# VHH binders against Carboxypeptidase Z (CPZ), part 6

Target 1, 134 residues: Carboxypeptidase Z (CPZ), of Homo sapiens (Human) (q66k79r27to160)
Amino acid sequence: NPAGECHRPPAADSATCVDLQLRTCSDAAYNHTTFPNLLQHRSWEVVEASSEYILLSVLHQLLEGQCNPDLRLLGCAVLAPRCEGGWVRRPCRHICEGLREVCQPAFDAIDMAWPYFLDCHRYFTREDEGCYDP

## First folded at step 24 (VHH)

Design t6 (from r1 with S101T)
Fold by ESMFold2, last read:
Structure t6 (fold): chain B 134 residues (1-134), chain A 121 residues (1-121)
Amino acid sequence: as target 1 above (134 residues)
Amino acid sequence: QVQLQESGGGLVQPGGSLRLSCAASGFTFDSYGMSWVRQAPGEGREWVSSISSSGGRTWYADSVKGRFTIARDNVKNTLYLLMDSLKSDDTAVYYCAKPYTKGYWFPWDYWGQGTQVTVSS
């Protein structure tokens, strides 16, 4: 019998929140993040030297403006995950899946697979687990 | 054993030209796209250019478009970067990078030791 409301816990872990300091991600809708990030980077120096951030910083140029800013902000949610009140919020899987469907041809055009650091099942959580739209 | 060895760096005046080379061995060079990535002192790494496995397609960062040319010789297993109209902000260590996946140029799994380019007045 139907009172089928689903309780949706936050997609979050206990964390220490720090200021977001990535230029490529300065327009994110949040201003606090945490370490380690979803790729297990532990400092801004490590993030800024990473292949993931290098690609993310030029992706709008490579895709000739396609999928910008949504795809860039999706990557920001992996490299600098949202942190609120001592908890990490994870980005929504369905947003990742939707972007992959519409943006895959643009990646094919530049001889690139969908980026491994945007794996929708590995780094993105379901809506009923308290995810957010990056 | 994958090896990438860059050469051709040096000191050059603004407006000058330089050709970088990257000798590749230990893998089937013509099955992979290749990239140049640079790092200025005290900075993170910056993607410069990439080229498809056949050499038929090329991509450039906006900061170098029209001034740099990426090329490859699949007989000699060598990647090139021809740099023209050099500016002081081109000063960096330049790395060639090999991707993990055949037919692509990203993600990078092997890097050369790098070659220093210094542009000074």
Scores: ipSAE 0.639, ipTM 0.831, lowest interface PAE 1.2, mean pLDDT 88
Fold by OpenDDE, last read:
Structure t6 (fold): chain B 134 residues (1-134), chain A 121 residues (1-121)
Amino acid sequence: as target 1 above (134 residues)
Amino acid sequence: QVQLQESGGGLVQPGGSLRLSCAASGFTFDSYGMSWVRQAPGEGREWVSSISSSGGRTWYADSVKGRFTIARDNVKNTLYLLMDSLKSDDTAVYYCAKPYTKGYWFPWDYWGQGTQVTVSS
């Protein structure tokens, strides 16, 4: 269970940037990502096969357009994190928390738990740590 | 130990029908929503359908709406997928998926071994 680690990653990590090639995240505000992603996936094949990616791909359908594209882009920030200048950029915690608050009823309505890979405390950082709004 | 065993797959012609089953054990089946996920050759996994713990609510991918029906028998600890009007694009390995948390159908923590569905003329 990836949720077992309460590790708060640093706001920025050294990384080799690669071109973003993820269909569900094609509208992201950035063009480069890195491996491993924030979930420790090490290839596009692994990412695309992941439950997380499956969820992102159907969020619009499941939530009937609610919370999107913001929620999807939030997920993209985790599955294909922003990479710039040899550093991984992390999305802002307050954005995650805000979306969780707003979108929780939509998840409840369809008997879904808040996704573990959108744990605001685990994968997201504060503004003063150099986070960005995905 | 959680176990999910899919069955019912096979070769069918376009327009044909199949019924998949998933036998569940090792957990309180009626306390969990359940899902079907499929993977076509060379493609990623695709969510197909989900059903609430009671069976009272169902959700479908757009690609299967109107053609597939998810159902469950909580007495038999079995999940079903009725597939009608099958298309070539429905060719895939179909997996039964269990969620982590009671009362929900996602995120998934267990999958079965899958059952092959092939739609071909």
Scores: ipSAE 0.661, ipTM 0.825, lowest interface PAE 0.7, mean pLDDT 92
Fold by ESMFold2, fold request of step 25:
Structure t6 (fold): chain B 134 residues (1-134), chain A 121 residues (1-121)
Amino acid sequence: as target 1 above (134 residues)
Amino acid sequence: QVQLQESGGGLVQPGGSLRLSCAASGFTFDSYGMSWVRQAPGEGREWVSSISSSGGRTWYADSVKGRFTIARDNVKNTLYLLMDSLKSDDTAVYYCAKPYTKGYWFPWDYWGQGTQVTVSS
């Protein structure tokens, strides 16, 4: 279920929206993001050098196509969060939780825990707090 | 005291081969998976390959499958990357990386200083 009426999240009362410029995230449903991102990266240079983006850019091949594109787009929502009209939108927790459940066996197969930067409780919010489906 | 020291880089012609080494110390090497990650000039970092703690399982980026081989020697505490059929777009600084968690190869908490590989005419 899509998020209901959007409301202002307290942590991002205002933000400067910039163009989304990550090749791995070019098919996101939005074109604008902000810095700092949900991992506190402050520039594209920092993002592109980060372990989080390095892994995200190859998850589809590591998992042999399993969970693609949904898992990649989930990661994009953390590294390049949706910025709309000067406000940051947070991605929905239930989407994260659903993907974790169905994708966990694929991570087990490659000797990897569910990624720390996809912590469903830390980076994702509930529907009644105005989230969106990445 | 975690130390990772890469070596074996250099200048090579297209189609050539190189063998990279990463000498590891200051941790129980055989308890951790290991990875190679590279960074081309002016670009972000790219995962290349990973290997399980025992060496029994390996993973490769699509861009290097069939050309590169990751290996480890747990008695000498050394990680290797055997690179064959090198192309100009393999030009990069190559880093070995140690993960935080025993039994896994990600997330990375320690990196070496890197070794330069240049594939040019």
Scores: ipSAE 0.656, ipTM 0.840, lowest interface PAE 1.1, mean pLDDT 88
Fold by OpenDDE, fold request of step 25:
Structure t6 (fold): chain B 134 residues (1-134), chain A 121 residues (1-121)
Amino acid sequence: as target 1 above (134 residues)
Amino acid sequence: QVQLQESGGGLVQPGGSLRLSCAASGFTFDSYGMSWVRQAPGEGREWVSSISSSGGRTWYADSVKGRFTIARDNVKNTLYLLMDSLKSDDTAVYYCAKPYTKGYWFPWDYWGQGTQVTVSS
């Protein structure tokens, strides 16, 4: 199992924000992230070497353009979480769940389970907790 | 214990061909999808190709599509990568990988030691 949070994370955590420097997430709607990310990666080198990032980088070609860029941006919200005002912002669970419902057939077609690092219950929060739409 | 052992790497000229093998043991080979992943010097890991548990379906990175062929022999517990029209950019250590969960080829939870492929004139 990948390194990550064992418990449901709060909607916002205290954090030191840094500039977003991840090629696959360059079109994200935010410019700052933090370490550790939601998978407990502590550097860009670790993120870029991770299986999660490698997969995220090839999802477009694997799924023949289906579910992108939304799925990629969802992954970016986990690998390079949004950081604002000294707080980590969590992406909305309902967005994750909606994409999972729509995109599940595309993953089934390529013998892949819904990615573990996109676990909607583990890394995403409810609207009433102050989540954002990635 | 799960074991993956790559072989078949070597030095080849541009335009040449190689066949890599991955000998698998310690698990029911025909129950798992398998993958090839490579790492060039000073670069990150790159997904190359994957194959379903039965071998009936295959997937390729755009960088190798049309040049590489992934295959498997479930009787011999062996994964293959046929590499044609090799380029200098294909120089890397090539790894075979498998997931914990049956029926899938991702995530890559187990890795071999890798085999070196060098494409140079």
Scores: ipSAE 0.833, ipTM 0.910, lowest interface PAE 0.6, mean pLDDT 93
Fold by ESMFold2, fold request of step 25:
Structure t6 (fold): chain B 134 residues (1-134), chain A 121 residues (1-121)
Amino acid sequence: as target 1 above (134 residues)
Amino acid sequence: QVQLQESGGGLVQPGGSLRLSCAASGFTFDSYGMSWVRQAPGEGREWVSSISSSGGRTWYADSVKGRFTIARDNVKNTLYLLMDSLKSDDTAVYYCAKPYTKGYWFPWDYWGQGTQVTVSS
């Protein structure tokens, strides 16, 4: 439609959406993501070799089922951020903070700090900025 | 400078055993947890096992539980992986990994060069 169509200008959030291809994240509520991800990985090969994905793929086993699937899906939102209609959406900070409170004892039990790639302030946005619940 | 040197890999038949070693230098070995991670050809990396700094606590991937044993010698600054009941799915390059943070075993900031383990008839 030539009449009334507006060209969307380039923006910081604009992105090319691609199919989500991580087995650990196959049950995410969305099926499109973008590169670079929130950790600046630029390909599936880089993601699948990363320490972040290696840990994420075994967290449910390490934590003996605690915090699953919510914690795993939180990590998926960082490694494969939701991409819709050419725009990336960031996951909500309050979801991250709530999980950290509940899950911290489980991480203490395995001699692990809360993972650096789940930093609630660095990778997760506030509700007033249009976030989503992963 | 941190150095990690794996050794002890080789060719072994299914059902066989192998002992991997990782010689560590350039850091206070007994202050850090340690890990083994492996990578099969054409695959992503897979966490295998981790051990606490004292050696008192160990963790294993489900794929290796009951067959592999992680151990450390804090006098010799050496990490071990004792592998029993090997099967073809265990074929991979095995890496020794050091974490950044004392008292933990993740996140990893240094990796060894790896040692090849091949399980075939």
Scores: ipSAE 0.655, ipTM 0.836, lowest interface PAE 1.1, mean pLDDT 88

